# Designs tried in a protein design chat: VHH binders against Putative glutamate--cysteine ligase 2. Part 43

Target 1, 372 residues: Putative glutamate--cysteine ligase 2, of Gloeobacter violaceus (q7ni89)
Amino acid sequence: MTIPFQSSTAPTLGVEMELQIIDPATGNLTPRGPELVTFCEEHPEVGLVVKPELVQATIEINTGICKDVAQVERDLTTQLTLLRSVCRERGVSFLSAGTHPFARWRERRYTQTPRYRALVDKHVWTARRMQIYGLHVHVGMPDGDTAIQVINQITQYAPMLLALSANSPFWEGDDTGLDSCRTKVFENLSSAGLPFRFENWEGYENLINVLLETGSIGSQREIWWDIRPHSDFGTIEVRICDATRTLAEVLALTALVQCLAVYFRRLYENGEEIRLLHPGIIRENKWRACRWGLEGELIDPLTLKGVPTRKLIEQTVGEMQSLAAELGCSAYLAAIPAILASGNGATRQRRIYSQSRSLVAVVADLEAGLAT
Below, E stands for the ipSAE of ESMFold2; O stands for the ipSAE of OpenDDE; V2 stands for 0.75 times the mean of E and O plus 0.25 times the DockQ between their complexes.

## First folded at step 23 (VHH; framework vhh_7pa5_2)

Design g2 (from v3 with S30D S109T; at its last look DockQ between E and O 0.01; V2 from the best seeds 0.00; counts 0 for: pae E 2.9 > 2, grease 25.7 > 24.2, placed apart)
Fold by ESMFold2, look of step 23:
Structure g2 (fold): chain B 372 residues (1-372), chain A 123 residues (1-123)
Amino acid sequence: as target 1 above (372 residues)
Amino acid sequence: QVQLVESGGGMVQPGGSLRLSCAASGFTFDSYYMSWVRRAPGKGPEWVSTISYGGDWTRYASSVKGRFTISRDNAKNTLYLQMNSLKPEDTALYYCAKGRQYYTDYGWTLDVWGQGTQVTVSS
C-alpha cells in the first residue's frame, strides 16, 4: 500500500503541551478534561484549542501551524492565558511536568470513548499506567524521503532533548532515581521508544503495511516512537521531551528542534554525507539522559567518545547559531545556557522536595511555572 | 486576500427553511475547517456548526442539532448551511468563518469572518 505524504515545503511548526488539571486545594489530579474539551468545541470563538486525552485529568493545548518560533510563542501565550481564565472560573488549576509527583494512576478516571476503550483493551496494564505528559513538536517536511532522513539524524539528538526537558523524577510519591521516569513508563508500550532506522519512505511504508495487515496496529497514529513521521500532516513529530515547567523551556526546545530539522534537511538536499551512530549507542545515550539528565556524559556522535552532556549541548547550540538567526529564533535558543546553568526540571523538583519535604510544595512550584 | 461572501438569507415564517451559501476565495479552501456563527440582536457570537476539510466530521450547537445541516463543495469553494424548522430564536446575522490550520483534528478556531447574511424568522 502506498502511504501518501502531505507536503509542507516550509519548515512550519506545531507545538502541543500536555497539561495536568489539578485541584488547587490538594494539588491532586482532577478529572475535568472532558468538560474543557466540550466547552472549547462549542465555543471556537474563544480560540482555546484543547485535545481530549485518555486520562480525564489531562488536556493538550495546541498552537496553529506556525511559520516560526515567534508565532509559537504568541500562540502558546494566548492559549495559556485563555486556559488560565477558563480554569479559574471552574475552580481548577493546571501544571506542566512529565509526571505528577504523587498522584496514583490506579485512582484515575479514563475517557470513555470507543477510541480510548480500544486503547485500554489492547495495551491493558501498560495503558493504564500512562499518567505521563510530554511536549510534542511538529516540523513540516517536503516529502517522505526527506522526513525519514531527517528523523534518522535527529534521533541521534533525542538524548540531548530528553536531558534538557527531563521533568519527571517522582512516581506516585517516590523518588525514582531517574530524571525522567516518564520515559520508562512510556517505553512499556510495544510501539513506543526510539524509531527504527529506514533507508527511505518505502522502507517505512513496508513496515507500516505489515503492522496494519497483521492487525498489530489499527492506524499509523498507534506508532508512538520518540520521533515519527506524520504523513497526514506532512511533518515529523518530535515526542521525546517531558512536559517542561515553563514556556521559556518549551520555546527553547522548539527552536532547537526546528534548527536541527532544517540543518539536516539541507544537508540531505545538498547530497552531503552524514554519518549515523549505531542504534545501540543511541539507546545507551537515551538511557544516560533518562537516568542522569544534564549531569552525565553522552557518547558524541562525531567522535564516538564520552563527552559531558552539558558540553555536547553547548557545542550543538553553538553550531546552530547562524541557522537560528536565519530562522529568527536566536532569542529562544539563548534560554538553553540558563537551563544548563540551573539544571532541568528534575533537578528543580528534587531541590524543592529536599528543602520542604513536601510533594505538595513541588506541585505548587510546578503550577507557578506557567504563571505569566 | 481571504474573502468570504455569504448569501441566501431572508425573511421566513416559523417552521420554514432557508439555505445559506458562502463563496470562498483567496485561500486553499479544502485545507481549512469551516464554520457558521450567528449573532442575534444584542447578543455575542454564537457558534452554530463546523465542518472538517473533507466533510467527514461535522459538529452542531445543541440549539440547532437535527434542524441544520452543514456541507461543503470543495470543487466550488463553497460552504452551505441548510436550515429547516426555523424558529424565531434563529433570527440572527449568520457568518461564514474560516478556521486556522492546526496539526491536530481538534483545532477549529475562527480566523476570518465574512460580512454575514441576515436571517429573520417572524410571523
Scores: ipSAE 0.399, ipTM 0.739, lowest interface PAE 2.9, mean pLDDT 90
Fold by OpenDDE, look of step 23:
Order: C-alpha cells, then sequence, then structure tokens
Structure g2 (fold): chain B 372 residues (1-372), chain A 123 residues (1-123)
C-alpha cells in the first residue's frame, strides 16, 4: 500500500510543546489538563487551543504552519500569554521540562479517550511511566524520498540536540545521574528511539505496511522515533529534544533544526552527499548526550574521535551561520552560545537544587522560565 | 585494509560509451554507500554519483544525469558506472570511493578512494 506524502515545498515550521500543569501551592503536578482543554473548546473566543495528552497533568500547544522562526515566536508567545491567563484564573500554573523533579508516576491520572486507553492497554507499565515532556519540531519537506534522506542525515545530529535540550535530571525526587532521564523512559516503548535507516520512501512504506498489516501499529502515529516522517503534514518531525525551560531555548533549537533540515535538503536536491555515521556510533552518542549532556564528549562523525560536546555543537552552529542568515533565524541561533556557556537545563536544575536543597525551588525556577 | 581498484577506462569518441568497474576489498561492501568522483585536468574533484547499500537509492551530478548509471553487485563487491553519450567535458580520472561525501575544513571529501581510471573523450 502506498503511503502518500503531503508536499511542502517550503521549509515551513511547526512546533509542539508539551507542558506540565502544576499546583502553585505544592509545585506538584495536578490533573487539570482536561479542564483546560474543555475550557478552550467551550470558549473559542479566547483563541487558544490546548490538546490533551496521555497524562492528565499534561497539555500540548501547537503552532500553526509557520514560515520562519519569527512566526513561531509570535505564535507561541501569543499562546503562552493566553494560557497563562487561563491558568491563573483557575489557580494552576505550568512549566516546561523533560520531567517533573519529584512527581510520582503512580499518582498520575490518564486520559480516558479510546486512543489513550488502547495505548495504555498495549504498553501497560511502559506507558504508565510516561510522565515525560518533549519538544517536537516539524520541518516541511517536498516529498517522501527527500524526507527520508534528510532524516538519515539529521539523525546523526540528534545527540547534539539532546545535549543542548536535556532538561530532565530528576525522577521522582531522585537525581538519576542523567541529563535526560526522559530519553531513557521513552526508550521503554518498542517503537521509540533512533529511527531506522531507509534507502528511500518505499523502504519506509514497506516497513509501515508490515506493521499495519500485522497489527503492530494502528497508525503511523504510533511510531515514536526520535525523528520521524509525518506524511500527513508533509514534514519531518524532530522529537529528540527535552522540553526546555524557556521559549528562547525552544526557538534556538527550532532554528538549529530548520537549518539542519534545509541544509541536508539542499544537498540532496543539488546532488551532493553527506556521510552517514554508523548507527552504532549514533546510538553511543545519544547515550553520551543523555548521560553527560554538554559536559561530555561525542564521537566526531568525521574523525571518529572523541570531541568535547560543546566544541562539536559550536562547530555545527558555526557551519549553519550563512544558512541561518538566509532563513532569518540568526538571532535565535545566537542563543546557543549562551546555553553552551551556562549549561543545559539539567545543569541548571542541579545548580538550583545544590543551592536550595529543595526540589520545590527547582520547580519554581522552571515555572519562571515561561512566566515572561 | 580498504582497497578500491578502478578499471574500464579508455579513449572514446564523443557520443561513445564506457563501463567502469571498481573492485572493493577490505571492508563489508554492502554496508556502505559507494560513490564515483572524477578529476579533470586542472580542476578539483567533482562528485559524479552515489548509490545506497542495496542500490535502491541513487543520485547523480546534474552534469551526468540521464547519461550515467551507477550500480553495484554486492555479491561480487563491485561498483559500476555505465557512461553513455560521453562528451569531451567528461574527460577525467575517475575514482571509486567508499561511502558518501562529507565536509571538512578543506571542503568536501570522500572517505577512501582508489587510484582511478582514466577516461578520455576525444574526436
Amino acid sequence: as target 1 above (372 residues)
Amino acid sequence: QVQLVESGGGMVQPGGSLRLSCAASGFTFDSYYMSWVRRAPGKGPEWVSTISYGGDWTRYASSVKGRFTISRDNAKNTLYLQMNSLKPEDTALYYCAKGRQYYTDYGWTLDVWGQGTQVTVSS
């Protein structure tokens, strides 16, 4: 069966943010997501759309189809402002991070739609622990073959994106030792992790068809690779990033993803080629990023030597400067050096905890990230 | 040690055809993309074509598209380049290369390539 790919000739952007709903009094997660969703549905005049997630303490906001990162900024700024007002009126707050520092998964309530019931039934314990939050970035692609080639190329950069975005050091009150424990929780799902390599769109179709025909999946939406094609949107979807504390970080990562996607698309279209790193090396790099974030080393795809993660990211960002200027996202990309200098979200969370010895203080700091 | 040995080059008239071969050894051939690159006199290396692991994906430089066909026989560890409708501007030393291009501080390069085979298109 042929899976059509919706054509997006321009490298348009779509951004999804998974947000935590918290009780301001305790700093803990509160299952108030459904209420927010319902409110927005019943009050379209507010102009805010909130989507439910598996865990009721989670909501998702999404941009429209954006031409550039600046439009993403405008869209998300508006939505976050509205969301802030709606939450304030209801006595709740929200924050963005890969995990909550001390919330217990056993205390979570789950969305009871048929889709999510089926998901929990299928994945059981692995789904029940899914109190994790990610950043998803869509980039428009002209066709499926291009999408596959770009995914193959950009996957080797996923560890860098993870290192930059890592913002989940704590799980149920414990320091996991990881910069992104979200990644490890997510990997418990059979359809999660780094994407497989395909030679072309047909190869992808063949796999998907087998999975559909055998009842392994009900739809492509059940593929939760760190990077995946989205044929209905006509995009690639980069899902590797933890939810970041601030909008500036979201925009910086969005800019970097756009640059990478466009860069590799152009190489493909112009008949140029890029080296594919062995999947085993990519897997190792993902682990290194997960474990040490910006403080470790990654295997350089060119030299196959260990290189400080910061240096590799700096080099990559440097290589994207011309393209960023062309795409109009230089100002957003320019936030990355500051992240490199100060550390990622995990580093910040640990710093706050070390100073305050309070995970509630960590939550407060996270909450402040989107409070403008 | 990785070895790539090109063959099949020669002199042909414009409009003629040649088939290049590359014998690969010292690595798992079917686990790598393979490429052809050429260098004309006085010019830098020019990428020509790349083929995926199993051959289901191919790409060509615009200058050769529609005239050249890259293929591979993984059972024989051999890469091929069928060159049709040859032009004088196709005159170059043709190299077989392991993998795809990657960028360095010195520009685009390839991982490993052979000694090359000479192709001369002349009346």
Scores: ipSAE 0.233, ipTM 0.683, lowest interface PAE 2.6, mean pLDDT 93
ESMFold2 (binder alone), look of step 23: mean pLDDT 83; pTM 0.840

Design g3 (from v3 with S30E T50L S62D; at its last look DockQ between E and O 0.01; V2 from the best seeds 0.00; counts 0 for: pae E 3.6 > 2, grease 26.7 > 24.2, placed apart)
Fold by ESMFold2, look of step 23:
Structure g3 (fold): chain B 372 residues (1-372), chain A 123 residues (1-123)
Amino acid sequence: as target 1 above (372 residues)
Amino acid sequence: QVQLVESGGGMVQPGGSLRLSCAASGFTFESYYMSWVRRAPGKGPEWVSLISYGGDWTRYADSVKGRFTISRDNAKNTLYLQMNSLKPEDTALYYCAKGRQYYTDYGWSLDVWGQGTQVTVSS
């Protein structure tokens, strides 16, 4: 059985930010997501596009299909401005982080639709703990074979994307010791984690068809790999990143993902061969990024030796400068040096906690990150 | 250039019917959600109805449910709004609007609007 791939000849972008709805008086999650979704569905003239999520205190905002990061910035700025207004009128607020610093998953209300009921029935305890939030980036691809080759290559960069975006050091009031505990919570789902490496689109089709035929999945949308193809949209979807604190971070990561996707697409189209890192080494690098964020080392794909994560990121960003100029995203990529200098969101959350001894203060600081 | 041209408006008595049309050009019509929005004098815009790519899914504002029917003919690149049992409060400038494409199965917003066609319901 074939799985048609919708062609996207330009490297178009789509960005999804998963957001937490909070009570501004307490900083705790509040199950007001469905109210916001219903309002937006009934008032499309407002122009705010939100998706429901399993946890009622969660929503997602999305861009339209954008040609470049500048359009992504305009869309998200508009969406965030509208969301601030809608939330203010309702006495709620929102924030972006990979987890909530102190909310308890056992106290969450879940959206009661057939889809989400089936999700919980199948995944049980692992689904009930899914109080986690990511940043997702789509990049348009011309065909399935190209998408697969680009995924194979970008997967080697997933650890540095995670290190830059890690923003989930706390879980239910405890410092986990990880920069991204979201990553470990997510990996408890059977269909999550690093993607498998395929030779081509047919290899992907073969696996998906077996999973569909055996009832292991109901559709391709139940594949929650860190990077996955999306045949209906004609894209690859990068899902490894935690929800970051600020729009500037969202745009920087979007720019880096677009640059990497275009770079490896062109190498494939030109018939150039690049050595692939062993999957076991990529898994180790993902762990290192999850545990130490920017402060650790990643195994360098060229030398197979540990190299400071910051140095590898600097080298990669440096290599993308000419392409970023061509794609019109240099200004957004320029935010990465600031992330390297001041630390990722996990570093910031820990700094706020060490200074205040208050996770409520950490939440307030996260909330402030999207006030602009 | 995307162009949406509404027609079929006019004056009608309460209880009457009108059928609005919207001719679309400059884009692949069948690839987009389409919508009707209205604006009464001195009021902000009010969403009226939405229809999916193939017409498989429709939505209506509570104020028009059961009285208005949205439809589309993808072969003719035309959107329609059948308005029955019209009331004076339906008096407004009615706009055809093109939905924006997303890399998501859920959620939609309006992108480009036409210039509108006037509907006046009065005795």
Scores: ipSAE 0.309, ipTM 0.701, lowest interface PAE 3.6, mean pLDDT 89
Fold by OpenDDE, look of step 23:
Structure g3 (fold): chain B 372 residues (1-372), chain A 123 residues (1-123)
Amino acid sequence: as target 1 above (372 residues)
Amino acid sequence: QVQLVESGGGMVQPGGSLRLSCAASGFTFESYYMSWVRRAPGKGPEWVSLISYGGDWTRYADSVKGRFTISRDNAKNTLYLQMNSLKPEDTALYYCAKGRQYYTDYGWSLDVWGQGTQVTVSS
């Protein structure tokens, strides 16, 4: 069975933000997501669309199809402003992070739609702990073959994106020692983790067909690789990033993802031969990024030697400057040096905790990230 | 602002040697690969050599392998290119460039180039 790929000739962008709904009085997660979803549906005049998630304390907002990062900014700014108003009226707030610092998964309520019931039934314990929040960036691709080639290449940069975005050091009140415990929780799912490599779209189709025919998955949407094709959208979807505290970080990462996607697309379209980093090295780098974030070392894809993560990222961002200028996202990419200098979200969370000795203070700081 | 200033170019006879230098400023020099590229008259840019952060890893175009040596002094923010056994075909404007090559719709490129230093090999 052929899986059609919706063509997107321009490197258009779509961004998904998974947000935490919190009780301002306690700072804890509150299962008020469904209420927000319903409200938005019943009041289309507000102009806000909120999607439900597995955990009722989670909502998702999505951009439309955006031509550039600036449009993403406008779109998300508008949505976040509206969401802020809607939440305020209902006595709730929201924040963006890979995990909640102290919420307990056992206390979570789950969405009871057939889809999510089926998901929980299938994945049971591994799904029940999925109180995690990611940033998803879509980039338009012209066809499936191109998408696969770009995914194969961009995967080697996934660890850098994780290191930059890592914003989940705490789990149920404990410092996990990881910059992104989200990734480790996610990896418990059978269809999660780094994507497999394919020679072309047909190879991908073959796998998907087997999984569908055997009842392993009900749809491609049940593939939760760190990077995956989205044939219906005609995009690649980069899912490796933790939800970040601020919109600026979202936009910076979006810019970097766009640059990388366009860069590799161009190489492929022009018939350039590009070597692939061994998957084992990528796996190791993902772990390193997960564990140490910006403070560790990654294996350089070219030299195959360890290099400070910050240096590798700085180099990569530097190499994307001309392309960023072409794409009109230079200003957004320019936020990355500051992240490198000050540390990622995990570093910030730990700093706040060290100073305040309060995870509630950490939540307050996170909440402040999207307040403006 | 990123600045790259090349020096050391000149005219030499075939078989001669030159040592080019590039003074870098405006960025964390040690955090970047550095490249040499050259442009001969009537030709497009040609990548010449690449060096890693600490200088422990290098690559060369086939046309210059065994003859050219790239090196760097991070304490001085300086990139070098030792050119031995020079040939007339090495005649070009030589540029120091920040970073590795990346691909654009217009071909392979580099982020920032200097003004270049002229190397002329002629009898």
Scores: ipSAE 0.102, ipTM 0.649, lowest interface PAE 2.8, mean pLDDT 93
ESMFold2 (binder alone), look of step 23: mean pLDDT 81; pTM 0.824

Design g4 (from v3 with G54S S109Q; at its last look DockQ between E and O 0.36; V2 from the best seeds 0.00; counts 0 for: pae O 6.9 > 2)
Fold by ESMFold2, look of step 23:
Structure g4 (fold): chain B 372 residues (1-372), chain A 123 residues (1-123)
Amino acid sequence: as target 1 above (372 residues)
Amino acid sequence: QVQLVESGGGMVQPGGSLRLSCAASGFTFSSYYMSWVRRAPGKGPEWVSTISYSGDWTRYASSVKGRFTISRDNAKNTLYLQMNSLKPEDTALYYCAKGRQYYTDYGWQLDVWGQGTQVTVSS
């Protein structure tokens, strides 16, 4: 019944960016992911590592385990530079967003590994709609009990992280009215959504063991909660964010996640009182972030009143300044004021569509976010 | 403290076989992708083969596919390369290489190299 937790005593980082492979001529998704994967596997001297995904037009890049955000920046910069070169040689391009503005899921070709085949067999209609793209951040944790306590606390911030990162206003050519429609599409999976709150690691083990023993999941990796522990890596994994348009946004969110994780870990280790919002309030805040992004209000955990989302984020970032300096990530965290001023990716996509009346123009702008 | 010590090289006639070993220490061997890389005289490094953590995923350079087999024994912290049907162009210094550690199951970018073991294929 025990699930061993690999210890990571330093707050190490790992970042995954899910990317869309597009045809530059049309802006549509193109199923060229497997070609890129094969090339990289056959030419490791190039130094580019791309992981295949369920949809053949999707790949992801990953950092190694990094001590700080500066190392994350170096890894991602190197990988993106190499990816640009490899894609140019093959007449394809790539972009980062929570969804593709106009591509249709029924036209996608799927990777046929045993894992992905089993996913589609189990989830059927819901799995076939998984044309969505996220940003995932791992933070090292010393043990399972600490991981659970930090998850309980960071979950209260998931709406804020979503509001900053929301970058999926369009679905198959339609403005959804949401800043992150990816969030709603993802929740169609039976094991997605906000994590359940546990008292400790044993509570988590008890649930997971039941799910494994009943065949409800094949492994812990089928737990797709917005924030989850990852026992094999000894981390918590923050999965709530849409794929953002730019690397600067990726690094800002990574910095904020690391600061929050370390902050709450230290409170727990010091025996400090930790207050928790009612799960229903967190769920309402997630909806507000999904619907209105930065433009709405979140329920403030201190006052239990609606507070402008931007203001709450400013307060949180302000509270993290000293820790950011200690962790060496102040410069990355400092990018958040620019996000608050200019709006999230959903705001940008809508502005471009309003001005151009063209979703092709929206795709071109997304592509430019990671271009040379 | 990462140490990779290759052995099993030597002289072999064309068509012969050799089995290389790499003893690993100073890290959790089973947590890393492992690779073989070779360097012929006057040439740069050439990737030969890569194996996943569990050994269930393997890849080979086209020049050695069908002739070489990579394997690992995680209990003994040892990486192997079985080389059959050797050709003169296989003559090289063969290095064992450790991948970087990732928070993903798919992470084979090379990090640290051993000292190498010489393989010479000559008539």
Scores: ipSAE 0.393, ipTM 0.737, lowest interface PAE 2.7, mean pLDDT 90
Fold by OpenDDE, look of step 23:
Structure g4 (fold): chain B 372 residues (1-372), chain A 123 residues (1-123)
Amino acid sequence: as target 1 above (372 residues)
Amino acid sequence: QVQLVESGGGMVQPGGSLRLSCAASGFTFSSYYMSWVRRAPGKGPEWVSTISYSGDWTRYASSVKGRFTISRDNAKNTLYLQMNSLKPEDTALYYCAKGRQYYTDYGWQLDVWGQGTQVTVSS
């Protein structure tokens, strides 16, 4: 069957943040998400929209359709401000990170809607450990074929995005040695990981139809690739990034994703030669990004040589400067050099821990990220 | 353009029933949670009910639970609210509202409202 793709002619943006609800008394996750969701729903005058997640200690906020990164900033700033007030009144707090530093997955409560019950029933142990938090960026695409081509290209840059955003070094109190243990937890899901390559939208449709017809999935929403098309929105969705500590980081990554998406869209529209990195190399780079973040090396997609991750990102960001200016997101993209200089979220978390020897201090530092 | 057009309102006696409809256009209806919200004279908006994409999940305000039923027909791009055992306090302008959407399986509300349909419960 045909899967229609809702056309988005402009490279509009949608951003979602998965947030951790924290008990201020302990610094631990608290299953207060549903309460927040209910409150917002029952009090529309507040003007805050939050969504539930699988784990009750998680909520999601998301922008509307934004024309540029500046609108994303305004939208999220407003929402975060409102959320802060709502949380304060209820004696809870929130933070943004790929994982919680010491929370135990066995202690998590799960949302009990039919959808999430079905999900847990299907994926069982692999779903129950999903106390992970990501940043998801949507970029509008004009059609399915374009979306597929852009996904094929932007996937090559997913490792860089992961390296920049990596903010999950700890799992249940232990330093995993990874900058992003989130991505490794996520990969346990059968439909997670790097996306497959397709020649066109029809190729994608063929796969999805088989999966639907065989009962492998109930909908396209059960495809949890690091990058996926979203036909109903008319977007590509970049899901590779860990939830970052600050809004500035969110906006920087959003800017970079927009630039990359528009860049490759134009490349395709202009009929330019498309170079695709071997999937095995992308897989290796994802691992490298996961493991070492900004401190390692990636295989350069052009030269096929190992290059310092920071250098490769710097080069890429440099190449996007003209486009960023055109899109009006230069100021946001300009935050990336500072990230490169100071390190990613994982580096920061480890630094805080090394200094304080307290994971609670790490939580406090994370919490402070969205408080300002 | 996203459009929501409510219908089915009217005047009924206490204990009566009404069925509201909301015709949606300008967006992929099946991709959004939908809600009903009402506003009584001199009061702020009150959330009434929400329904998920497929209709497999519904939620109601305590004030209407057991009396109202929300449903949807995605093939017809239509949202419904069956209101039974109506009370004078149910008198309000009833709005159809579109959920806000991105990525997650829960769309939440209120980025777009219809013009509303008046429901009056009076003896």
Scores: ipSAE 0.029, ipTM 0.314, lowest interface PAE 6.9, mean pLDDT 91
ESMFold2 (binder alone), look of step 23: mean pLDDT 81; pTM 0.828

